# VH-VL binders against GTPase-activating protein BEM2/IPL2 (BEM2): the designs that were tried, part 21

Target 1, 199 residues: GTPase-activating protein BEM2/IPL2 (BEM2), of Saccharomyces cerevisiae (p39960r1967to2165)
Amino acid sequence: VPLEDVCERENTLIPTIVVKLLEEIELRGLDEVGLYRIPGSIGSINALKNAFDEEGATDNSFTLEDDRWFEVNAIAGCFKMYLRELPDSLFSHAMVNDFTDLAIKYKAHAMVNEEYKRMMNELLQKLPTCYYQTLKRIVFHLNKVHQHVVNNKMDASNLAIVFSMSFINQEDLANSMGSRLGAVQTILQDFIKNPNDYF
Short names: E, the ipSAE of ESMFold2; O, the ipSAE of OpenDDE; V2, 0.75 times the mean of E and O plus 0.25 times the DockQ between their complexes.

## First folded at step 11 (VH-VL; framework fv_disitamab)

Design n4 (from d9a with heavy chain D57N G100D, light chain A50D; at its last look DockQ between E and O 0.78; V2 from the best seeds 0.00; counts 0 for: pae E 7.4 > 2)
Fold by ESMFold2, look of step 11:
Structure n4 (fold): chain C 199 residues (1-199), chain A 118 residues (1-118), chain B 105 residues (1-105)
Amino acid sequence: as target 1 above (199 residues)
Amino acid sequence: EVQLVQSGAEVKKPGATVKISCKVSGYTFTDYYIHWVQQAPGKGLEWMGRINPDSGNTYYNQKFKDKATITADKSTDTAYMELSSLRSEDTAVYFCARGDYEDWFDPWGQGTLVTVSS
Amino acid sequence: DIQMTQSPSSVSASVGDRVTITCKASQDISSYVAWYQQKPGKAPKLLIYDASSLQSGVPSRFSGSGSGTDFTLTISSLQPEDFATYYCQQYYSYTFGGGTKVEIK
């Protein structure tokens, strides 16, 4: 289901499942070695996702503090899977080329960093509100993960690689005539390292 | 022991449809993805897509999105891949393989040869 | 999509030789690389995962290395059962290298 429909149905700016998953990871997972890179079991991921579909939508007191959800990597995997299964990525199909073309131009030294940031902020403001707010929440979360790199071994570069597949769909990847995935990785790495420059 | 056992070889005419089965044993079917991989004669391996057997959710390589349909039957612990509108270039060995989330493939099925000839 | 460029496409070698196979990714994929061995008429077999981790039951003469874009599979002393085709795979979006056929010289 589209992100906009979820947020309208829940009367929220960020899907409840995203908030709950990220809060739990921030509570007990930030120092987990290989967070987001070491996979959780699909069985645990499926069970968690099904619980949100059956319990979380109708029970505002639903919590991840439960013996069923002890595996942090399953919580992280569920979050990644949720993003990957959205009908449209958070850069949107309509705008992914705008984002990536800007990053490609910057990488080619065709613009200075301050111009790049200004133009990137202009693109971000064109995103639908729920896309922007969900992206913002995710970027600040990943910045926290990056800040814990001494313990978890997941720096901004690793996180950008892991999450890039959630920010570009297969059709855009197949049609990219170049390294659009690499451009997405560059954008995400900068967002994760410098979130206050953009959000 | 974990096993993926595929259906036998098929010979088909151009334009036909084929459905390859992949029956699993030795583990809980809904706890892992099933992936499908093509290997054309004398060629390398090419990933076609995967299914989450619990939800039925699929994810395809765009090259095969209009050619392949991947399904799963939880009651028989069997995944399927259907190839439609067969052409001579679809002649290949097709493998199923088990994979956890964002992981490598282990184990693989034995492969199913599909031959398309007029 | 992420391209995996594997080289060489073939190598002729003798028993006891050291064989090195290289795989280059079109972009940084961290250590998300697996290596497979495939003998004629058989399914691929996992050798290495996470770029350098040896799968259980795989002989220690096989090793993997690399991170980022450049990855290597090494067979330290080639044995008769090692004549096969080898594939690298990145498992973010599941592309394979073109394969390296290791043949008897």
Scores: ipSAE 0.066, ipTM 0.669, lowest interface PAE 7.4, mean pLDDT 86
Fold by OpenDDE, look of step 11:
Formats: C-alpha cells, structure tokens, sequence
Structure n4 (fold): chain C 199 residues (1-199), chain A 118 residues (1-118), chain B 105 residues (1-105)
C-alpha cells in the first residue's frame, strides 16, 4: 500500500506502524550493539507484523513489549522490512532521481555546501506531506541512534549503508546504477549527521 | 534435519510453462524466506527472487520479473516457481534455498533441471 | 544493483597449495558476504557467512576475510576434495560473483 494511502486511511502524517516501531526502538534499543545492522529473524518479524496487522491498526493499546519479539532487532528488522516493502521510495518515485542527481553533482564539487543545502531543502519541500514528515521522523530517529554510537557502534555511515536499500523501491534498486546507490548513502549519511540543516 | 526437496526434471517445448516445487521439512516454513537461483549449463549462479512464505510477499530480480512467478503454500510447506513462455535460454538447473532476513542461503534444494527444446 | 566481481575465474593448483579467491563489491556492503562451494551435479554448500564466520562442519583450512568492498576466501592447504567451483555472494540483494573453478594442476 502506498504511503499516501496509509496516511490518508489513518488520518495521520506518519504511518502508525512507523511511529510505534521507532518509539519502541528509542525506548529500549538505542544502545543495542549493531542496531539495524544485525537483522532480526524473519520468524520474529513476521510474528510482529501479524500482531500489528491484527491489533495495531485499529487499537492503540497494541504494545511492542512482547516476549515473541523481545529482541529489539526483531523490531528494528520489522521497520527495515516495512520500508523495503513500500511500493515507493521515501524520496518518492518521481523525485528520487532529482535527489540523487543533486548529491552526485555536489560530490563532484560542482556546487558549494550552502547551495547544496538550499537545493536539497527545496527538493524536500516538494515532497508530499506524508513523505516529508515520515522521512523527517526517520532521519531524526537515525540521528539519535548515531548519537549513541559509543554503545551501539552504529555511526551515520553505517546507518546510511544499512538503510540505503530501504530508501529505493524494488524496481529502482534493481535498475539503479552503482552511482545512484552511493548517492543515496551520501544523502542519508549527511541527513543523519546534520538533520537540522535540512529539516 | 532441515531439508529442501525439489520436484523432478522437466522437459518442455518452447512457449510452454513449467512449475517446479520446493518442499521443506525440519523447520517452521514461515520462519525463513525461500529463494530461487538459476544456473545455466556451465554457468554461474544467478539469484531470481524470494518469497516470504508467511505473508506471500515476493521480491524479484528484474531480469526474471516477467519470467518467474514465485508462490508458497503454507498448508503443505511448499514453495513454487512458475516459468512462463519458455525458451531455449531458460534451460538450466533451478535451486531453491532457505534464507533468513538479509542473510545467506542454507540449506539448498538438490536442484531441478528444466530443459527447453523443440 | 550491487555487483560482485570475483577473481580469478579459474585457478590450477596442487594438493597442499594455498589458494586465494577474491570478490569485490561495487559498493560498501560491510560484512554481508557468504562463500559457497559447488561440485558438479550438486547444490552449492555454504562455507563462510558474514565474511569471516566459518560454517559448522566446514574444515578449518577454509577462511574468509574482508569488509566493505574487498573480500577474500582462502584455502590454506588444498585437499583433493576441495577441487570445485566457489562463489561469493552479497545478501543485501543476493548477487553472486562469477565463480572460481579450482582445478588440478
């Protein structure tokens, strides 16, 4: 289901599942060694997803404190999987190339940092509201994870690598040139390090 | 013991469709992905796609998106791969394999030879 | 997509030789790399996972190393049963290397 449809159905700016998962990770997972790098078991992830589909979409009493997915990596894995299974990139299918082109141009030293930030911000402002808000929430979450690097050993670079695959839809991922994947990593790394420069 | 057992060899005419099966045992079917891999004669391994048996969610190599359809039956612990519009270049051994989330493949099925000839 | 460039495509060696196979990823994939052994008419067998972890039951003469973009499989002392084809794989998007056939010199 497209992100816009989810937000419309829920009458939210961010999918409820994203909010719940990230809140739980922030509650008990920020210091987990290898957070997001160490994948959870698909069995646990499936169990969590099923439980949420049954209870979480309609009942706010749904809790992520369950023995079936006690390991925070299951929650983290569920979040990564959710992003991967979205039909569209969080940069939106229409704009993902604009983002990556901008990053590639900047990396080639074709513009100064201030210009890059300005142009990136302009692109972000063109995103649909649900895309922008969801992306913002995720970036600030990942910044928090990065801030706990002393314990979790996951810096912005590591996180960017892990999530680069989740920020490109299946079709674009399969057809993407290596340079574009690298550009996504660059963008994410910069967003994670300096979220206030862009959002 | 964890085992993946595939259906037997197939011989098909060009334009035909074939469906091969992969039955699992020794573990909970919905706890792992099932992947499919193609190996043409004398060639290397090429990943085709995977399925989450629990949700039915599939992920394909774009090279095979119009060639292969992957399904799973939870009631029989069996994954399937259907190959349509067969051509001579589809002649290959096809493997199923078990994989966890973002992990390696282990174990593998024994492989199924599909031969396409006029 | 992520490309895995494996080298060499073939190597001739003798029993007791040290054999090294390399795999280069087109982008940083951390340690998400596995190595497989395949003998003619058989399914691939997992040897190494997470770049350097030896699969249970695999002889200690096999070892893996590397992180980021460059990975290596090493057979410290080649045995008769080791003549086979070896493949690297990244499991972000499950791309395989082109394979390396280890043949008798």
Amino acid sequence: as target 1 above (199 residues)
Amino acid sequence: EVQLVQSGAEVKKPGATVKISCKVSGYTFTDYYIHWVQQAPGKGLEWMGRINPDSGNTYYNQKFKDKATITADKSTDTAYMELSSLRSEDTAVYFCARGDYEDWFDPWGQGTLVTVSS
Amino acid sequence: DIQMTQSPSSVSASVGDRVTITCKASQDISSYVAWYQQKPGKAPKLLIYDASSLQSGVPSRFSGSGSGTDFTLTISSLQPEDFATYYCQQYYSYTFGGGTKVEIK
Scores: ipSAE 0.639, ipTM 0.870, lowest interface PAE 0.8, mean pLDDT 93
ESMFold2 (binder alone), look of step 11: mean pLDDT 94; pTM 0.956

Design n5 (from a1 with heavy chain D57K, light chain S30D A50Y; at its last look DockQ between E and O 0.10; V2 from the best seeds 0.00; counts 0 for: pae E 9.8 > 2, placed apart)
Fold by ESMFold2, look of step 11:
Structure n5 (fold): chain C 199 residues (1-199), chain A 118 residues (1-118), chain B 105 residues (1-105)
Amino acid sequence: as target 1 above (199 residues)
Amino acid sequence: EVQLVQSGAEVKKPGATVKISCKVSGYTFTDYYIHWVQQAPGKGLEWMGWINPDSGKTYYNQKFKDKATITADKSTDTAYMELSSLRSEDTAVYFCARGGYEDWFDPWGQGTLVTVSS
Amino acid sequence: DIQMTQSPSSVSASVGDRVTITCKASQDIDSYVAWYQQKPGKAPKLLIYYASSLQSGVPSRFSGSGSGTDFTLTISSLQPEDFATYYCQQYYSYTFGGGTKVEIK
């Protein structure tokens, strides 16, 4: 399901599944060693995804406090799976090349950091509202994870690597010479380290 | 073009140590993990561990935890794997490969043959 | 750890044949499977990722399918350069199948 359709259906700025998953991780998972790197049980991830599909869409009181969802890495895995399965990445089909081209130029030293930040902010303001708000929520979440690196061992560079495949879809990756994945990582790492520069 | 270039073949005696290098080019070294894979003669592929070159953090397959030490040098864009207390069973080709967390390996280094014999 | 059981261990085939290689995971791994080709004395080369996505520069005669526990690599019309050993890999925790050697019949 496209992100815009989910937000329209729910009358929300951010998909409910994203908010609930991130809130639970922030509540009890920020100090989990290897958060987002260590895979959760695949059976638990699938069960949680199915519960959202069957219960979460029809019951606004759906919570993750159930004993079925004790495993934080399954909650984290479900979130990663949700992002990876979006038909359109959070940079959108229309703009993903604009974002990645900018980062490629920056990595090639074709612009200074201040120019990069200015142009990146311009691109972010062109995103549809639900894409922007969802991306913002995720970036501030990952910044919180980064701030807990002493305990969880997941710094911004680790998180950027882990999430890079979640922010570029298979179609765009297949047409890449390999540079697009590195560009996504560059963008995410900077967002995670410096969220207030962009959001 | 992304490339991983490994150091040359080594012949070692039992009990010795070997250090294999993997120099990367064509991408930012700290953007990806470097993985190491063993292939014993006539055998399949076996994952040994990874390193995050940015933080220096490593994770090992339990089988190789006491055998291998993986490091990275950001100033030379080079990852290393050291094998200690070599035995004849450690005779294999060792590959480095680029990958992220929970993803595939692409590209691979050309491999380094380590032969352990008396 | 997740075991990947690959079959057959060897296939004798002629140029032009359709070759099918299977890989079975010991637990559900969704579509987190890659397939590699390895020629003697060479590094593995990525063919397929995410079970069915074809890597850039790989001929379209290669295809992947499956999800969950059962995965298949298919070569629709075998070419002389395709005689090699093929490996599946799950990339949640990085285990490989035992390999399938595709040989000249």
Scores: ipSAE 0.006, ipTM 0.467, lowest interface PAE 9.8, mean pLDDT 85
Fold by OpenDDE, look of step 11:
Structure n5 (fold): chain C 199 residues (1-199), chain A 118 residues (1-118), chain B 105 residues (1-105)
Amino acid sequence: as target 1 above (199 residues)
Amino acid sequence: EVQLVQSGAEVKKPGATVKISCKVSGYTFTDYYIHWVQQAPGKGLEWMGWINPDSGKTYYNQKFKDKATITADKSTDTAYMELSSLRSEDTAVYFCARGGYEDWFDPWGQGTLVTVSS
Amino acid sequence: DIQMTQSPSSVSASVGDRVTITCKASQDIDSYVAWYQQKPGKAPKLLIYYASSLQSGVPSRFSGSGSGTDFTLTISSLQPEDFATYYCQQYYSYTFGGGTKVEIK
């Protein structure tokens, strides 16, 4: 289901499932070694996913402290899975190439950092509201994870690598894996390190 | 330059215990994990476990959980692996390797040969 | 546990040949794969990380590709110093492939 449809249905700016998953990870998982890198139990991840699908993420009675997915890596894995199952990039299908083109140009030293930030911000402002807000929430979450690097050993670079695949569709990945994926990694790394510069 | 230097070759009797060291230099010891890998003669690589030198937290391959004990000393930038109840099957080269923010191993120690024979 | 099935176990090749080594993961591991080179009596050396990223200092004749379950290491033009054993590794749980020995034909 497209992100816009989810937000419209829920009458939210961010999917409820994203909010709940990230809040729980922030509560219990920020210091978890290898957070988002170390996979959780496939069984636990699937159990959690099914629970969300059946019980509804909008039900406030739903708890992420269930023994079936007590391991935070299962929650983290479920979040990664959710992003991978989105039909479009969080940069939106329409604009993902604009984002990556900008990053590629910047990496080629065709513009100064201040100009890059300005232009990136302009692109972000053009995103649909649900995409912008969801992306922002995720970026600030990853920044928090990055701040706990001493314990979890997941810095911005590592996190950018882990999540880069979730920000590019399969078609674009297949056609330009080297350039586009690298660009996404660059973008995410910068966002994660300095979220306030962009959002 | 980042280096991992391991202790020298060991020869032990069956039932004995051996402790090998891995001293690191060229980077902050607590920023990266130390991994241990076993390689039996003429065989492939098998991951044994890792330690977070900062917290002391460890994680083991289930196969080596009762065989290996991994520790770290932050004051000397040295990781250790102790192998207990040695058997002939434990004869192998053991490598330490750095794997911190990155998930892969780089660089590796030069390896330590442990020979178990009666 | 994630299994890495590496093939072939050995390959005979000549200088200048194109050599391809494959690893298949028992489950989807995204791009969390590294490739190592090991020469007799020496420690493994990192060649490729994250499936396709070339480690600094490694010759460009080495390349990696793949995502999900199927991964490939390619040596575009084999050099004398490339005769060695190569290993793939997934670093979700750090399982290695069985290794591929590249020998002189």
Scores: ipSAE 0.017, ipTM 0.577, lowest interface PAE 7.3, mean pLDDT 89
ESMFold2 (binder alone), look of step 11: mean pLDDT 94; pTM 0.958

Design n6 (from a1 with heavy chain D57R G100D, light chain S30D A50D S93T; at its last look DockQ between E and O 0.03; V2 from the best seeds 0.00; counts 0 for: pae O 13.0 > 2, placed apart)
Fold by OpenDDE, look of step 11:
Structure n6 (fold): chain C 199 residues (1-199), chain A 118 residues (1-118), chain B 105 residues (1-105)
Amino acid sequence: as target 1 above (199 residues)
Amino acid sequence: EVQLVQSGAEVKKPGATVKISCKVSGYTFTDYYIHWVQQAPGKGLEWMGWINPDSGRTYYNQKFKDKATITADKSTDTAYMELSSLRSEDTAVYFCARGDYEDWFDPWGQGTLVTVSS
Amino acid sequence: DIQMTQSPSSVSASVGDRVTITCKASQDIDSYVAWYQQKPGKAPKLLIYDASSLQSGVPSRFSGSGSGTDFTLTISSLQPEDFATYYCQQYYTYTFGGGTKVEIK
């Protein structure tokens, strides 16, 4: 289901499942060694996914305080899986190439840092509201993870690598050159490290 | 205009329970977190906890986890904080405040004085 | 938990004076710092967010600086309405500084 459809159906700016997963990770997972890198139990991840699907993301009766997915890596794994299963990139299908083109240009030293930030901000402002808000929420979450690097050993670079494939849908990834993935990693690393420069 | 309006002052006996309200207006209630802050007489500010009104999820300062219960009613755009087993040390002004997700607080409610005396 | 050590606890100043208040975090908190002004019997008011961003409607004589562990609020020229108590806060885990009361000299 497209992100816009989810937000419209839920009457939210960010999918409820994203909010719940990230809130739980922030409560109990920020110091987990290898957070997002270490895979969770497939069984636990599937159990969590099924619970969301069956009980409904909008039902407040659903809780992430369950023994079935006690391990935070299961929650983290579920979040990664959710992003991967989105039909569109969080940069939107229409604009993902604009973002990556900008990053590639910057990496090639064709513009100064201030110009890059300005242009990136302009692209972000063109995103649909649900894409922008969801992306923002995720970036700031990953920034928090990054801030706990002393404990979790997951810096912005590591997180960017882990999430690069999740920020591009499978179709776009398959049709993209290898340089596009690198560009996404560059973008995410900068966003995670300096979210206030962009959002 | 964004406003947070809290319920009036309360006077309670030791051991009692009090529930104060924070009604919001001027924005979509579920788009922002609501935080609660304690200020004892003549003292500084101390964060107590937050609630996501959309999901109902809460997170507490460890100091207040057994003292405060934070809830929200989306139908009335109102957040609540219940204080149980009141003691003289709980005498304070309590503020609600709007938070941009988990960021800074703006604006604040006007505060609610809770006085605990025998 | 992250501690915010605010200094001084009080300062006496005159109208027109430059006033500087500092907060030191117990660990690196990037720029996740806000500053608030509180007058007696009133709720705190946001002045600065993200360490250095001036809140809309706040006079330009207020400024914030710092990153990592050391943060500063500066009032370039103190006005009569600025006599109040000021608080820093890190909103990574929401701890406040101890406060600084700016009093008339």
Scores: ipSAE 0.000, ipTM 0.529, lowest interface PAE 13.0, mean pLDDT 89
Fold by ESMFold2, look of step 11:
Structure n6 (fold): chain C 199 residues (1-199), chain A 118 residues (1-118), chain B 105 residues (1-105)
Amino acid sequence: as target 1 above (199 residues)
Amino acid sequence: EVQLVQSGAEVKKPGATVKISCKVSGYTFTDYYIHWVQQAPGKGLEWMGWINPDSGRTYYNQKFKDKATITADKSTDTAYMELSSLRSEDTAVYFCARGDYEDWFDPWGQGTLVTVSS
Amino acid sequence: DIQMTQSPSSVSASVGDRVTITCKASQDIDSYVAWYQQKPGKAPKLLIYDASSLQSGVPSRFSGSGSGTDFTLTISSLQPEDFATYYCQQYYTYTFGGGTKVEIK
């Protein structure tokens, strides 16, 4: 389901599943060694997704504070899968090339850092509101994970690698004139380290 | 014992369609993805796509998105891959393999040879 | 997509030799690498996952190392049953190296 359809249906700026998953990870998972790197089982992940679809639609008080959801890596895996399986990435199909082309130019030293940040902020402001707000929530979450690196061993670089495939879909990757994954990694690492420069 | 058992070899003419089955046993079918991999004669391995058997969602290598259709039947614990509009360059062994989200493949099916010739 | 450049394409070796196979990723993939052995007419068999973890039932003469972009599979003392083709795989987007055929000298 498209992100905009979910937010419209729920009358929210950020999908409820995203908020609930991230809140639970922030509550009890930030110090988990290998968070987001160690996988959860697909069966546990599917059970979480089904619970959101079934219980979340009929019970506004649905929470992950439940004995059924004790495994943090399954919650983290559910979040990663949700992002990866969105029909459109959070940079949007319409704008993903704009984001990645900007980062490629910056990596090639064809612009100074202040110009890069200005242009990146302009691109971010062109995103539909639900894309922007969801991206913002995710970036601040990953910044919290990064801040706990002493315990969890997941710094901004590791997180940028893990999440890079969640921000470029199959069609956009195949249509690239060059590698876009490295560009996405650069964007995400900067967002995670410096969220207040962008959000 | 975890097993993935594939259907037998097929010989097809150009333009035909083939459907390969991959029946699993020894684990809960809906707990893992099923991946498909092509190996052309004398060549290396190339990933084609995966299916989540619980939801039916799929993800394809762009090279194969118009060639392959991956499905799963939860009632028979069987995944399928259909190859359409066969050409001679589709001649290959096709493997199914078990994997979790962003994980390695273990175990693999025995492979199904598809030969396309006139 | 993430390219996996595997070398050498073939190795001629004797029983008892140390064999080293390398795989280079086009971007940093942390430790998301697996190594497979494939004998003629058979399916690939998992040897190493997570770059360095040995799969159950695989002889200890096999080892893996590396992180980031550079990965190595080592066979410390080649045995007759080890003559096969070996593949690396990254499992973010599931690309394989080109393979390394290990042959009898």
Scores: ipSAE 0.006, ipTM 0.566, lowest interface PAE 11.5, mean pLDDT 86
ESMFold2 (binder alone), look of step 11: mean pLDDT 94; pTM 0.959

## First folded at step 13 (VH-VL; framework fv_disitamab)

Design p1 (from n4 with light chain Y92W; at its last look DockQ between E and O 0.16; V2 from the best seeds 0.00; counts 0 for: pae O 5.4 > 2, placed apart)
Fold by OpenDDE, look of step 13:
Structure p1 (fold): chain C 199 residues (1-199), chain A 118 residues (1-118), chain B 105 residues (1-105)
Amino acid sequence: as target 1 above (199 residues)
Amino acid sequence: EVQLVQSGAEVKKPGATVKISCKVSGYTFTDYYIHWVQQAPGKGLEWMGRINPDSGNTYYNQKFKDKATITADKSTDTAYMELSSLRSEDTAVYFCARGDYEDWFDPWGQGTLVTVSS
Amino acid sequence: DIQMTQSPSSVSASVGDRVTITCKASQDISSYVAWYQQKPGKAPKLLIYDASSLQSGVPSRFSGSGSGTDFTLTISSLQPEDFATYYCQQYWSYTFGGGTKVEIK
């Protein structure tokens, strides 16, 4: 289901499942060694996803504290899987190439940092509201994870590697070369390190 | 000394199932992952999956998700891998290995040859 | 998934030679790379972890270098016992390289 459809249906700016998962991770997972890098059980991840789909994430009676997915890596895995299953990149299908082109140019030293930030901000402002807000929420979450690097050993670079493929849909990934994936990684790394410069 | 000792070679017919074991010693079984790796004759190494012996959580290579089932018995410090619906292409040496949190493999079991033939 | 392209697939060398094996990752994987040695009929043996850390008990003639996408295993002076097949591995998703067989010239 497209992100826009989910937000419309829920009357939210961010999918409820994303909010719930990230809140839980922030509650008990920020110091987990290898958070997001170490995979959770596929069975637990699927069970959690199914539970959200069946019971509804909007039900406050639903808790993420369950023996089936008590490990935070299962919750983290569910979040990664959710992003990978989105039909469109969080940069939107229409704009993902604009973002990556900008990053590629910046890496090639074709522009200064201030110009890069300015243009990146312009692109972000063109995103649909649900894309922008969801992306922002995720970036700030990952920044929190980054801040706990002493314990979890997951800095912005590591997190960018983990999530780079999740920010490109399968079609775009198939059509893109390694340079596009690298560009996404660069973008995410910068966003995670300095979210206030972009959002 | 840390050791991983695997069960002996197996010869099976197509369609059969086989379960190989990996017994660990010299360390706390639940502190490390157990990984399984396939090596077809004359070929390279291919990762199949891993288990957290403490929680029982597993993670599989998608290629082997319908082929392999990995389990662990904490009471005997033994990990298992079951291969179902065996075919000739499943003929290979299968290794278990200890995985640290950083996820390199050390040490390895001696390997178990599984031969599938009519 | 992350691919590891290992080269060369084979190399002929003599005792005392410097041997270099390369692995290229399909994306930036930081330093999350290990190198293994495997002899015929034996299990792989860990040589290097985290791209450049020498495993305890491994001779100092083995070294690893690289970060990001390009990684190298070097044997400074090949010894008779070093003829074997070597594999790189990334442990983001546990992909191995295709292997490099070091043969006697």
Scores: ipSAE 0.022, ipTM 0.594, lowest interface PAE 5.4, mean pLDDT 89
Fold by ESMFold2, look of step 13:
Structure p1 (fold): chain C 199 residues (1-199), chain A 118 residues (1-118), chain B 105 residues (1-105)
Amino acid sequence: as target 1 above (199 residues)
Amino acid sequence: EVQLVQSGAEVKKPGATVKISCKVSGYTFTDYYIHWVQQAPGKGLEWMGRINPDSGNTYYNQKFKDKATITADKSTDTAYMELSSLRSEDTAVYFCARGDYEDWFDPWGQGTLVTVSS
Amino acid sequence: DIQMTQSPSSVSASVGDRVTITCKASQDISSYVAWYQQKPGKAPKLLIYDASSLQSGVPSRFSGSGSGTDFTLTISSLQPEDFATYYCQQYWSYTFGGGTKVEIK
């Protein structure tokens, strides 16, 4: 289901599933070694997804504070799988090349940092509201994970690598021989390190 | 003992369709992805796609998106891959393999040779 | 896509030799690398996962190393049963290296 349709249906700026998954990780998972690098099993992730589909739709008090969901890596894995299964990435299909082209120019020293930040902010303002707000929530979440690096061993660089596959469409990955994936990693690393420069 | 057992070799004419089965045993079918891999004669391995047997969600290598259709039947613990509009270039051994989320493949099925010739 | 460039394409070696196979990713892929052994007419067999972790039941003469973009499979003392083709794989988007055929000299 498209992200805009979910947000419209729920009358929210961010999908409820995203908020609940990230809140639980922030509550009890920020110090887990290898958080987001060591995913939970598919069986546990499937069970969690099915519970959201069945209980989250029929029980307004549904929560992840249940003994069934004790494993933080299953919650983190479910979040990554949710992003990967969106029909459109959070940079949007229409704009992903605009984002990555900008980062490629910056990496090639074709613009200074202040110009890069200015143009990146212009691109971010063009995103549909639910894309922007969901991306913002995720970036500040990953910044929190980064701040716990002493315990979890997941700095901004590691997180950018792990999440890059969630922000690039399959066509761009297949056609670019990895150059656009590297650009996405650069963008995400900068967002995670410096969220207040962009959001 | 975990096993992935594939259907037998097929000989097809150009333009035909083939459906390869991959029956699993020794584990809960819905706890792992099933992946499919092509190996053309004398060539290396190429990933084609995978399915989450619980949800039916698929993810394809763009090269094979219009060639392959991957499905799963939870009632028989069997995954399938259908190849359509066969050409001589589709002659290959096709493997199924088990993989957890964002993990390597272990074990593999024994492979199914599909030969396309007139 | 993430290219996995494997070298050499073949190596001719004797029993007891140390064999080194390298794989270079076009992108930083952390340690998301596996190594497989394939004998003619057989399915691939997992040797190494997570770049350096030895699969259960695989002889300790096999080892893997590397992170980021450069990865290595080493066979410390080649045995007769090790003559096969070896593949690296990145498992983010599931691309394989081109393979390295290890042949008896």
Scores: ipSAE 0.370, ipTM 0.788, lowest interface PAE 3.9, mean pLDDT 89
ESMFold2 (binder alone), look of step 13: mean pLDDT 94; pTM 0.952

